# Designs tried in a protein design chat: VH-VL binders against o27280. Part 374

Target 1, 266 residues: o27280
Amino acid sequence: MDSMNVPEVLEIKRIVEESESVKTFIFSWDFRREVRPGQFVMVWDFRDEKPMSVSLIDPVRSEIGISIRRVGEFTDRVHGLSEGDLLGIRGPYGRGFELMGRDILLVGGGIGMAPLAALADEATARGMRVDALVAARTADELLFLDRLEAAGVNISTCTDDGSCGFKGFAHERLLTLEENHDMAAVCGPEPMMFQVMRILDERDVPAQLSLERYMKCAVGICGQCCLDDTGFRVCAEGPVFWSQELSRVREFGRYRRDPAGRRVPW
Key: E = the ipSAE of ESMFold2; O = the ipSAE of OpenDDE; V2 = 0.75 times the mean of E and O plus 0.25 times the DockQ between their complexes.

## First folded at step 15 (VH-VL)

Design ua57 (framework fv_marstacimab)
Fold by ESMFold2-Fast, scan of step 15:
Structure ua57 (fold): chain C 266 residues (1-266), chain A 119 residues (1-119), chain B 112 residues (1-112)
Amino acid sequence: as target 1 above (266 residues)
Amino acid sequence: EVQLLESGGGLVQPGGSLRLSCAASGFTFSSYYMSWVRQAPGKGLEWVSAISKSGGYTRYADSVKGRFTISRDNSKNTLYLQMNSLRAEDTAVYYCARLDDYYYGFDVWGQGTMVTVSS
Amino acid sequence: QSVLTQPPSVSGAPGQRVTISCTGSSSNIGADYDVHWYQQLPGTAPKLLIYGNSNRPSGVPDRFSGSKSGTSASLAITGLQAEDEADYYCQSYDRSLRGSWVFGGGTKLTVL
């Protein structure tokens, strides 16, 4: 119930091609409205509005970036835009990642690397040691490797098909990595995040996970909200949750809900 | 002025319960990790519990795990410590302290509240 | 017993220098976790005196300085004054204790 609920029409300043299916749209931003890694904005193309994670936070240049994967009509239209075109932006919304300690592990799957790339920038600027496990189905879908490398991040990769790095899933690769981290941040498909969370819990590494499906709930669109057995409403606090919170949610990593409220397996 | 003010201490019998509160003012409470640190009469400082900015992550010293619960209400700028199954060795002044998330040090302390566990 | 070791007492005359040691291990100070120092005047709460090994908070005189080497740290107080009589505690973080904030046993400083 504040002024962030009104969309501001912003000019697309730059577009970065991250892959064949992903682009980052960069806008000038007034940092009197603080933005932190893990938060999202609502992107309005004057027909539809969709939540998008902030993937670049640059107060020196007074810019934010929003990375968008092409997956449907809205994202196809946005991908068709050029520098100088306009989009409506409102936010930021949601709670961001909470940094802790000196050593951090990032585990990202596909477009889930977008909010983690912003977190990597903040963590490295604070002098933290950052290890990133970047996972995707194929080599072409690995995102932000050059940006992470430029930031001084220690990178490990894995692909389901073995086209780059370790052949297998993120959690299988994680089992081969060292256990010495003060915290972890995870973003990607829910089944991947669930398996990664279990390993980190066993290693006593506190983890934060970003559940993109709960972004709509933070702005009053709550069709995907679920309650666990304790009556805890996960969607009201998102999209970033600590593993301690998610361990209490029975549906995490097993089921989601469609718009009709039915349980759908991942 | 940045300030922390504890309340809720007192005399309780072994096996009893007590809830401590800490009122924060002069800073954005929701932007900081918080902690409880205790000091037994004539003894040194001992860390008890810590809580993340959102309250979603908590940590406890082994001596209190399972008996104490740390929580926070960011809308009221208040930190809590629920103490159950109290023992004589829990007798101490309990300090509310602000925890730096990078340095892992305590930069602001309250005045403390005395908890005495005695029959 | 404390995970970090401090001498139980130290003394000096006004105007002199004293040093208080804090000895840890490879799981805390030796693991590159910072050392912080707190001053506790009689009957009062602890106050942050030094953070991040050697930094002074606003209002702390430059007579107080901190240093760290290997698994140990020390607090130096120069130009001792009567109002410096207090208990001094070092504090770090220990990774081997399932992640725990640890304090030294404290050092009572007497100004003679």
Scores: ipSAE 0.728, ipTM 0.851, lowest interface PAE 1.3, mean pLDDT 88

Design ua58 (framework fv_marstacimab)
Fold by ESMFold2-Fast, scan of step 15:
Structure ua58 (fold): chain C 266 residues (1-266), chain A 119 residues (1-119), chain B 112 residues (1-112)
Amino acid sequence: as target 1 above (266 residues)
Amino acid sequence: EVQLLESGGGLVQPGGSLRLSCAASGFTFSSYYMSWVRQAPGKGLEWVSAISKSGGYTRYADSVKGRFTISRDNSKNTLYLQMNSLRAEDTAVYYCARLDDYYYGLDVWGQGTMVTVSS
Amino acid sequence: QSVLTQPPSVSGAPGQRVTISCTGSSSNIGADYDVHWYQQLPGTAPKLLIYGNSNRPSGVPDRFSGSKSGTSASLAITGLQAEDEADYYCQSYDRSLRGSWVFGGGTKLTVL
């Protein structure tokens, strides 16, 4: 994408409170600029700019939604906004999910369900059967269950603490599910995605994974949006990658990048 | 007009290599999965390989896996098939085809390019 | 070997109806993957004739029709014409073969 793009100032049309820590901000959108599930936008609060995945794509109502979890100063300020307030939006950026076949498995952890919720809508609209495994540390961190149910998605849940559904990790729950799918899409904490990818590879299910890594792509320099070994840049070549691409990345599931682009253990 | 045009075929010795190209025009190439299908003289159609829209996912028929590599350059609207360690059994017309990601069918075909593996 | 079974040949006279069968298994047609049909005129590339079991591309006359039931599919040609003389191939997808696109062996249609 061109780093010279300028944010458009858009009015917050509607806010949906997804949980105590997550809100979806909905904007009118001109779909002459295509947006696909898996893409992200840069959200500007007139002080700082951060990348956020698109979580709702609704061409019938001419709306997009961006789901934001409260995790720091920027997101705290954005969470303090109301309907009618303004935000700058640049994008969309990145490679979206590539659908294939008749059925799809979604595996999402925490806020990673945001891009998968948009994908569920697209997959359902095109006639695919959608199964979603929604994982979180606790029940209050499970996201989009009502929206997925309304879309006709078959939902399984798991929580680390057992407060909802299966007690355990996403990959442990996946091992108890014996249905193969034409493809899978995965988004969540990197260690979860790595374990899920391994199981899907053994089952010969092609998977795409979305890497919601720290990025500075709103600045003219985007070198920090980079993966080890392959040289992939999340803002340019991602954030969505096929498991075939990620299987060759030594860092995947083992290391992350800090704000300075340095490797740190998970 | 939607078109696919193959090139790069020819005569090659057993154990040799060839690279096929397929030039796409008249549609948004980057929005489609693509495939190679071959047909030996007087025989039926055999699927060879498929590639996703981005090129990040590829599949191969067992008969060519490890020897052939499918790739694409979306900036040039071109699909490729690198064929290594060629065998007499690889002799065929190679068709470039556009792959529908919903129906799993092939809706646009090129005219084919002949590959002959012989002395 | 082809995973989908077609008769090697079929024949009919002008104006008659012919049908071409395509028999699969539980891992392909029986797993609810669609069947597509291709017509290959002598010396030419295949062209899509029927997709998604029963849909016709623009320009394909309605005397060509497709159907699917269980593990099998059928192509029907009514009002047979001399220009229909060609090879016909069915194609589906097979889950058990690491997700492979599979063709029938082809059927040579002769118009007597």
Scores: ipSAE 0.706, ipTM 0.840, lowest interface PAE 1.4, mean pLDDT 88

Design ua59 (framework fv_marstacimab)
Fold by ESMFold2-Fast, scan of step 15:
Structure ua59 (fold): chain C 266 residues (1-266), chain A 119 residues (1-119), chain B 112 residues (1-112)
Amino acid sequence: as target 1 above (266 residues)
Amino acid sequence: EVQLLESGGGLVQPGGSLRLSCAASGFTFSSYYMSWVRQAPGKGLEWVSAISKSGGYTRYADSVKGRFTISRDNSKNTLYLQMNSLRAEDTAVYYCARLDDYYYAFDIWGQGTMVTVSS
Amino acid sequence: QSVLTQPPSVSGAPGQRVTISCTGSSSNIGADYDVHWYQQLPGTAPKLLIYGNSNRPSGVPDRFSGSKSGTSASLAITGLQAEDEADYYCQSYDRSLRGSWVFGGGTKLTVL
């Protein structure tokens, strides 16, 4: 009988190249252990272990997918793997997104679209209307557009350089969108999420935001993954938080913490 | 067997406080939104408050906002309603209800607990 | 007052059909939010009778049916029985009230 805290060694069944810097790794999964959009797993390459959000949840095929952006030594090594190679997976961990109502707005920046793609699949499957605002620096960094289109999602794009869709930032594009939604889910760079949250609060749209940057404490070992002013622990209480919970956090959108707990500007 | 059982009702003076509890059994409590709905004697149903699965999102009717606090303890399968600064017009049977997160329907109801605010 | 409007009473004889209306606005029923119906027998808690405009929970007889059009909904009861004497409430969701669950004022059904 396996424990959630013991890594299972799983074979990479399929690799999807999402962009030059992002790949999705697909594994067979026993859905007796429920996985929800917004949750994460610990990925172990037999040297280091890192938290990664689940980007595909497919009970029909008995598969999960994990999308990984190449940003350092660990992710470079994982990107060098091939179908048939092995990785350790344990989890899932964290609070997933909580759906409500008949329609949902997704606002994703870069790799932040990964957990939102899984949420889009679930929302669409249950009959919700899904609108997605997909943001990136350039057109080449927009992720999951084909998956969202195939799922019947209404897509709006924006890029900082104007190479696809609206030229500008996610919050600027959101100001031009008129549709009201029962809820929103937001994942991406913290400054983007802060600006988007403020607009959604003004429109009285309840929002959930994923704070993936603090997932180092997923196993409870460090105990140092806290936000200023509230004492939230991302690995225990997150990574997904309601905007109502974040409205009292002065740090959100202004500062981050380094591994030593010091304030660092964005 | 799916059940909701309210407790904590009673007689209280204006300006006083009461805490209602609702014990859930027969289903995975942490997987559902929950709500309180009240009914004054001889009157209709009025929604009071709702809470998300995690407890991270709460909503209140304007008539109780700032005075009532909804909360939940998923480890104890229990929903709470803390009622402060009670007024005569808060006199009602208070129902615990399970809230469907797609339809926004109240699919399971408790038997209710009576709260009387009187001198 | 109630955000959703129902007639305060309706009556019919055993075996007849009765219809109870529920009138909303563009911020609730007209915004494509579903209408649900509850039956409350004297001295008991409300029971979900119809959800999602026209769906019946397990155990609800098929003589109860619901429909929705524009800003209004209706509950139809055919083959009236004495046991149907109760208060009936419609319920929807209103986006203009910062997202609130709203009930109709209730309709007392008398089976004559």
Scores: ipSAE 0.730, ipTM 0.855, lowest interface PAE 1.4, mean pLDDT 88

Design ua6 (framework fv_marstacimab; at its last look DockQ between E and O 0.91; V2 from the best seeds 0.84)
Fold by OpenDDE, look of step 16:
Structure ua6 (fold): chain C 266 residues (1-266), chain A 119 residues (1-119), chain B 112 residues (1-112)
Amino acid sequence: as target 1 above (266 residues)
Amino acid sequence: EVQLLESGGGLVQPGGSLRLSCAASGFTFSSYYMSWVRQAPGKGLEWVSMISKSGGYTRYADSVKGRFTISRDNSKNTLYLQMNSLRAEDTAVYYCARLDDYYYGMDVWGQGTMVTVSS
Amino acid sequence: QSVLTQPPSVSGAPGQRVTISCTGSSSNIGADYDVHWYQQLPGTAPKLLIYGNSNRPSGVPDRFSGSKSGTSASLAITGLQAEDEADYYCQSYDRSLRGSWVFGGGTKLTVL
């Protein structure tokens, strides 16, 4: 268990370009170390370290994938890497998604589809029927569509600009979908997740949501990712939370804390 | 051997409280949803409550909602049922049961613990 | 009163075939939720007998069988034995009841 806190230097086995801004880095993985969809790893480029969701879990090929969106200096450096280059990986950390029932709804926005893609693979392998609502600002930002389709997932898309699928936001599209799922998994912008959760709660659909917060230690000791009132640590008690848990989290969907610890609105 | 063992039952007055425990062994407790089912004397089975693997999701029958609280401690392999505001109609044998997360059946049952609510 | 309806009692002689019906509705069995069957011997806890409509857990004899059609399910016991005397309960999931696990009223099987 102590070994999971030590970064392992791993060679990038393969890089998949998911979109203009998103790449999936694939590594060989020893599956004696269990990993679940919804868990994250700390990625170390020998200068900085950032939490990243696991987006691919392939026990057959003994591989995991980490999807990274280009958003800053760290991710710029990582996106400049090539196959064969090295990264430090420690983890996995956090609580992953649970699966229940036969029918599952996935609702993802942007890079939030990363952990959901991994969950989709598990769900389909388990024999579940998977519906996925994939949301993005524009068509070119929709992620993992081919992968999901290949897995047998029923996909609905929505884009802010209407360039693909339903024109509008995920929660708006959700209102037009049937209420026939045993559970839902949600990941994306927090305002999106907040609206989606409300709809799912009204429909009495058990929902799990993956939160994003500034995480430094990943082991629940630094407190940077603590949620107000509850004291939930996103890295330890999360990042996947049930809607019933999040209902007690006042800040959810309303504000977050920046790296300096200041409250900032969404 | 996979088994569940209930405890905590007894005699309590109306309006009183009681906490039931269910000790699990022989399987990875944290990998399963759990449930409480009760059976009044000479009556049928009634589902009472369920809890997710992590404990983050719970559901209750309308008959106990607001009065009963299901919880679990995965580090202790123990399921709990806090029963408040007990009524005479809550008198029953209470079973803990392991739920399968696919078929929604209950594949493992404890021996049950008797709860009697009487003045 | 129970969401699922069972006959209160059935009887048969040793070696005979008996059937116990379980009638639900469009919100449970009819909504394609699986039906499970439990056997409760006198003075004991229930035991899973059939899961997923027709599957037998390990240790359950093949003379027990389950089926599902429409809004109803059925438990069949062939080669009835004295040891089969028990209460039998069907169970499913009902989406309209805020997603509740629901049981039948139970059927007392008497072996004559």
Scores: ipSAE 0.907, ipTM 0.952, lowest interface PAE 0.5, mean pLDDT 95
Fold by ESMFold2, look of step 16:
Structure ua6 (fold): chain C 266 residues (1-266), chain A 119 residues (1-119), chain B 112 residues (1-112)
Amino acid sequence: as target 1 above (266 residues)
Amino acid sequence: EVQLLESGGGLVQPGGSLRLSCAASGFTFSSYYMSWVRQAPGKGLEWVSMISKSGGYTRYADSVKGRFTISRDNSKNTLYLQMNSLRAEDTAVYYCARLDDYYYGMDVWGQGTMVTVSS
Amino acid sequence: QSVLTQPPSVSGAPGQRVTISCTGSSSNIGADYDVHWYQQLPGTAPKLLIYGNSNRPSGVPDRFSGSKSGTSASLAITGLQAEDEADYYCQSYDRSLRGSWVFGGGTKLTVL
């Protein structure tokens, strides 16, 4: 119980530049504390603390990695760090992805590919066949393609501007893909996930989706990560939910809440 | 020793309800998918329902969909089957089974609990 | 009618070999889903006998073996013994709409 609430100060062991705007920070990790794909950690730069998804889980090397997109003051400061610098890490928190069957579809948009890359590693290590639909605005923002290919994942790409792969949205590309998956895992912009979920539900493909909500405590006490209608806490009962669970959630795909709790359109 | 133990069976009238329980021991219950399978007297095995590790995903055989609800409480290592609108053809021994999420086989079975639907 | 078809009965003398067939379709065994076999002794719960087409769990004698070809599977029992007298079920997964776990109708093995 003590380590669940107190950041562990860890040295940045390695930094991988995934794109112009995304870096993966790699740390040594004691796997007596289990980490599952889809779980998150709270990253503390000694000034502020933000939730970040785990993108690499490597028990053999005793390493974890977190992938962080530069989007504001906190992430700008973290992107300015070097190997050997320190960060505080609390966690992991939340419910991770569950695997089922032999054939899995991953649908990731932008940084949403981070937890799916970790899941792909686990799935391929189990001998599952993995298809990944990797989406971004432009070719330069497609994440983890080389890593996924090296793991034996079958990749389809789409970009909003058509610079790589299918020109258009992930759900449009999905309509042209084979329908023979035992399950799907989805993470990315919530409007994309909503459209993808609708297609997967119609096809009766079991789907899990990773949601993002505002977090303060990360352990389910403060209530700031709650979903309307259900009382689900994203930090405790999620961030990964089955599509069957999300069918009861009014807000999914329609709006989000800012740090003050106000409704904001997607 | 890995064990599953069903309870809650009994005699019920058509249209009635029963709730079955399955107590799990000797393994990490929350790490496994679970299933219910039934066997009418003198008949073969029929899959009834499955539930994911978290409880967030469920499936049902067409014969029970809309009438039965599978659930689990991982803090109590217990699987449940709520059976509503029972019919004579639901009369069976109900088995709790541990479901392998890769092979889709059932590697651990309980002893079963008898449900009789009769007026 | 069961999705997987098994003969209703088979018989053999002690020491002989018997086989039990399990015939499926393109939506289950033919879609490369595994076949599992269960033994149900009289008055008892089913017990996993073969999983993943041909794998024996610990404690199952090597005279039990399984195989799969095309849309069908087979359980072979060699060196028949009196204690093998039981019902045997095959099981797979059917990918058709609504996806379901499917059993064969069962085969009663009689040892003469």
Scores: ipSAE 0.732, ipTM 0.868, lowest interface PAE 1.4, mean pLDDT 90
Fold by ESMFold2-Fast, scan of step 15:
Structure ua6 (fold): chain C 266 residues (1-266), chain A 119 residues (1-119), chain B 112 residues (1-112)
Amino acid sequence: as target 1 above (266 residues)
Amino acid sequence: EVQLLESGGGLVQPGGSLRLSCAASGFTFSSYYMSWVRQAPGKGLEWVSMISKSGGYTRYADSVKGRFTISRDNSKNTLYLQMNSLRAEDTAVYYCARLDDYYYGMDVWGQGTMVTVSS
Amino acid sequence: QSVLTQPPSVSGAPGQRVTISCTGSSSNIGADYDVHWYQQLPGTAPKLLIYGNSNRPSGVPDRFSGSKSGTSASLAITGLQAEDEADYYCQSYDRSLRGSWVFGGGTKLTVL
């Protein structure tokens, strides 16, 4: 399995504009290297390397897709690339989502819908009933609605400003939705995921959450992925964690780490 | 062939502890949810506990919650059940079983290991 | 009481048909969770006989069949053989019990 750590230079086959700030980059992929929803790859522009979640897994076309939001220097450079340009890709890394039962709820905020779109494809192909709650600040930041609809997903939307669907936050919308799910998968801003997790735990719905901060831990860069209030260190491979694992972590949804490793509020 | 083999059973006094193991072979252990099921002498089957593929999600029957801990080591293809604060009513044959994540059924069973809680 | 109810015993003669019932509720079989059936020969571990209401694993003869209707399920055994003498258990999932796997009390089949 060490062969998955060897970078491969791949040609950008197609670029899909998902929104003003999000693009999906599509590459040919050899599926002898298994990829599962929730896993990520390291994307190398020959200057810097960053982890990116896999948002499309298409064995029929032999393609994977990586959805990238423009948020800084690396992502700005990658957004400037065209079809035919080259990127280095290695992976996949991390533990992906696990499916259980026949009914699944997806709760995604912004770019967090990217790994959930790949999961929706797998869940529907497996014959599961899929409900998706898609959340964003505004209507034009809702992602993958057409793709989810094409896959047969039952979609609910919410926006902070009320420009599409329910006016409010994901957790507020979730309180108005039916409780009948065998599992849930959640991806988005950490404070949103924390509120959603609390509701799902109260409803006894087992949930999985994808945490960007733990992607480096999955490739062995970070030796300490979780820390409880007593200073006891717990190492768990991410980026996908069960809510049961995260309930032990005081920092989840409340704190992040600065460059010096100190706890700072979100 | 696909097999599950339990071990670690025996005689223990009330309040004691035992750790059961289940060795899996012939399939990709890390791709399956796993379960423990018990059967008291002359009685029916009772589900005890389940664990997700990664080990990050576990569930317990109310009768054992807080006393038993299910865990797994995917690198060793082994499932565990740590049993603490054992009671006479925990006396049973303990089976490990592979749990199907879609149907919620158990398709492969071990031979079982006998746990007797008695003074 | 058991969450899934089975008759404690059934009997039949060789070559005959026997049916074993499994009665649940709206929180398990009635909530569209599948029913699975296990055969336990004397002194042995249970073996999966029927899964997903009506599917047979490889190696299970077509004399064994399963069905589900409403809050109940049935296992039918045709062409009874002496070797079918065993305990039979139904199993489903119950969402009201904090998400639990539940077994019926078991049915002893005697082949007369």
Scores: ipSAE 0.767, ipTM 0.860, lowest interface PAE 1.0, mean pLDDT 88
ESMFold2 (binder alone), look of step 16: mean pLDDT 94; pTM 0.960

Design ua61 (framework fv_marstacimab)
Fold by ESMFold2-Fast, scan of step 15:
Structure ua61 (fold): chain C 266 residues (1-266), chain A 119 residues (1-119), chain B 112 residues (1-112)
Amino acid sequence: as target 1 above (266 residues)
Amino acid sequence: EVQLLESGGGLVQPGGSLRLSCAASGFTFSSYYMSWVRQAPGKGLEWVSAISKSGGYTRYADSVKGRFTISRDNSKNTLYLQMNSLRAEDTAVYYCAKLDDWYYGMDVWGQGTMVTVSS
Amino acid sequence: QSVLTQPPSVSGAPGQRVTISCTGSSSNIGADYDVHWYQQLPGTAPKLLIYGNSNRPSGVPDRFSGSKSGTSASLAITGLQAEDEADYYCQSYDRSLRGSWVFGGGTKLTVL
């Protein structure tokens, strides 16, 4: 059955511990169902189903990887699983990143590096020069540095506390870096993405941003989450958006939604 | 066979508006960047506008910024160019072209549609 | 003025070789963006002749070849034929122009 709306029960082939709170679960995958960086899958533990970004796409080994941060009951249960255990995977869903040109800047915060790690692999395989700005609160929360280095990516780091690299936020570090990219891809906390987007817009660098926090609302291709002003449905049209699309959204970087759907300032 | 077919050209007065269409066939339209290129009578080629695969990113030549809008409908395999506040200098044959995201080249061109801005 | 510079005209006799130059700058050809060449026969749409500096699409004869060095590119046509009489355009990409596709001014080839 090759329907992307039917969960396929897959065995956890390998687990990579990325940090104390993040693990990457690796599965064999039939690439007759194509997967692109920036897309997500629905992960089913036979009790609950949640959207997760694809962080590894390896057609040579016929594998995909899904990186999961421990943040609640579902993710706690999944983190308790071992190699050989089973999970249901449905998808992929959503718009992936679009590549263009000879060089790309990746700006990732925390778990937002997950979809960008997959993009880095695709970009380097296509012969692009890849610069990555990897940001986290502390050094132990920086993700995928070894994988990015192995891929030949030029890495810059920043941490809020100064425990690794530049002391400060991603946008502060970006201001000290040379402009000169055909495009950029950004994923992380929404306030970080908003500040980074403003700098890239000023530099006239076309940017794509993944609204990862909205993926948890997804029930499939036809999702419930949407942005104010534009009427975008994240699951149907996102999670990846161009900065030009997000610049029209008054909510982006200013407001979030509470459980009742009301606007709440960041 | 990969083909692009433009339509919608014609005679308009200065200050008028016109919408061009480009029908694509023979390839997966949603997988490619697209562009519009124009050529004034007896003159050279001038790039006008480009649009990303999803339609979420657009770029314009300085000569048309604020007046022209490029868009696409991937469900209809169609590219559009909405032209407003037309000037005599916009008189040209308008070509749609399939754009390569690595080479930055244009590998498939339509036959063109003539836009004449005159009183 | 065009961002890429081509001679406005070149001419040659049947059977001869002609070369058309395309001169750019450090923000386009010099920034390692590829050069593409288009042939436009009278009254027709442009046709891709050379892409990626030196590659020929299917159906383009070996008489046509492209090369690139530094900030410039060249189109060479050997064994000139009457049917080669056309306008030829080079095209590249310029990062300094807010990411723009740029064309040369065009070269009219006359086969004498």
Scores: ipSAE 0.676, ipTM 0.838, lowest interface PAE 1.8, mean pLDDT 88

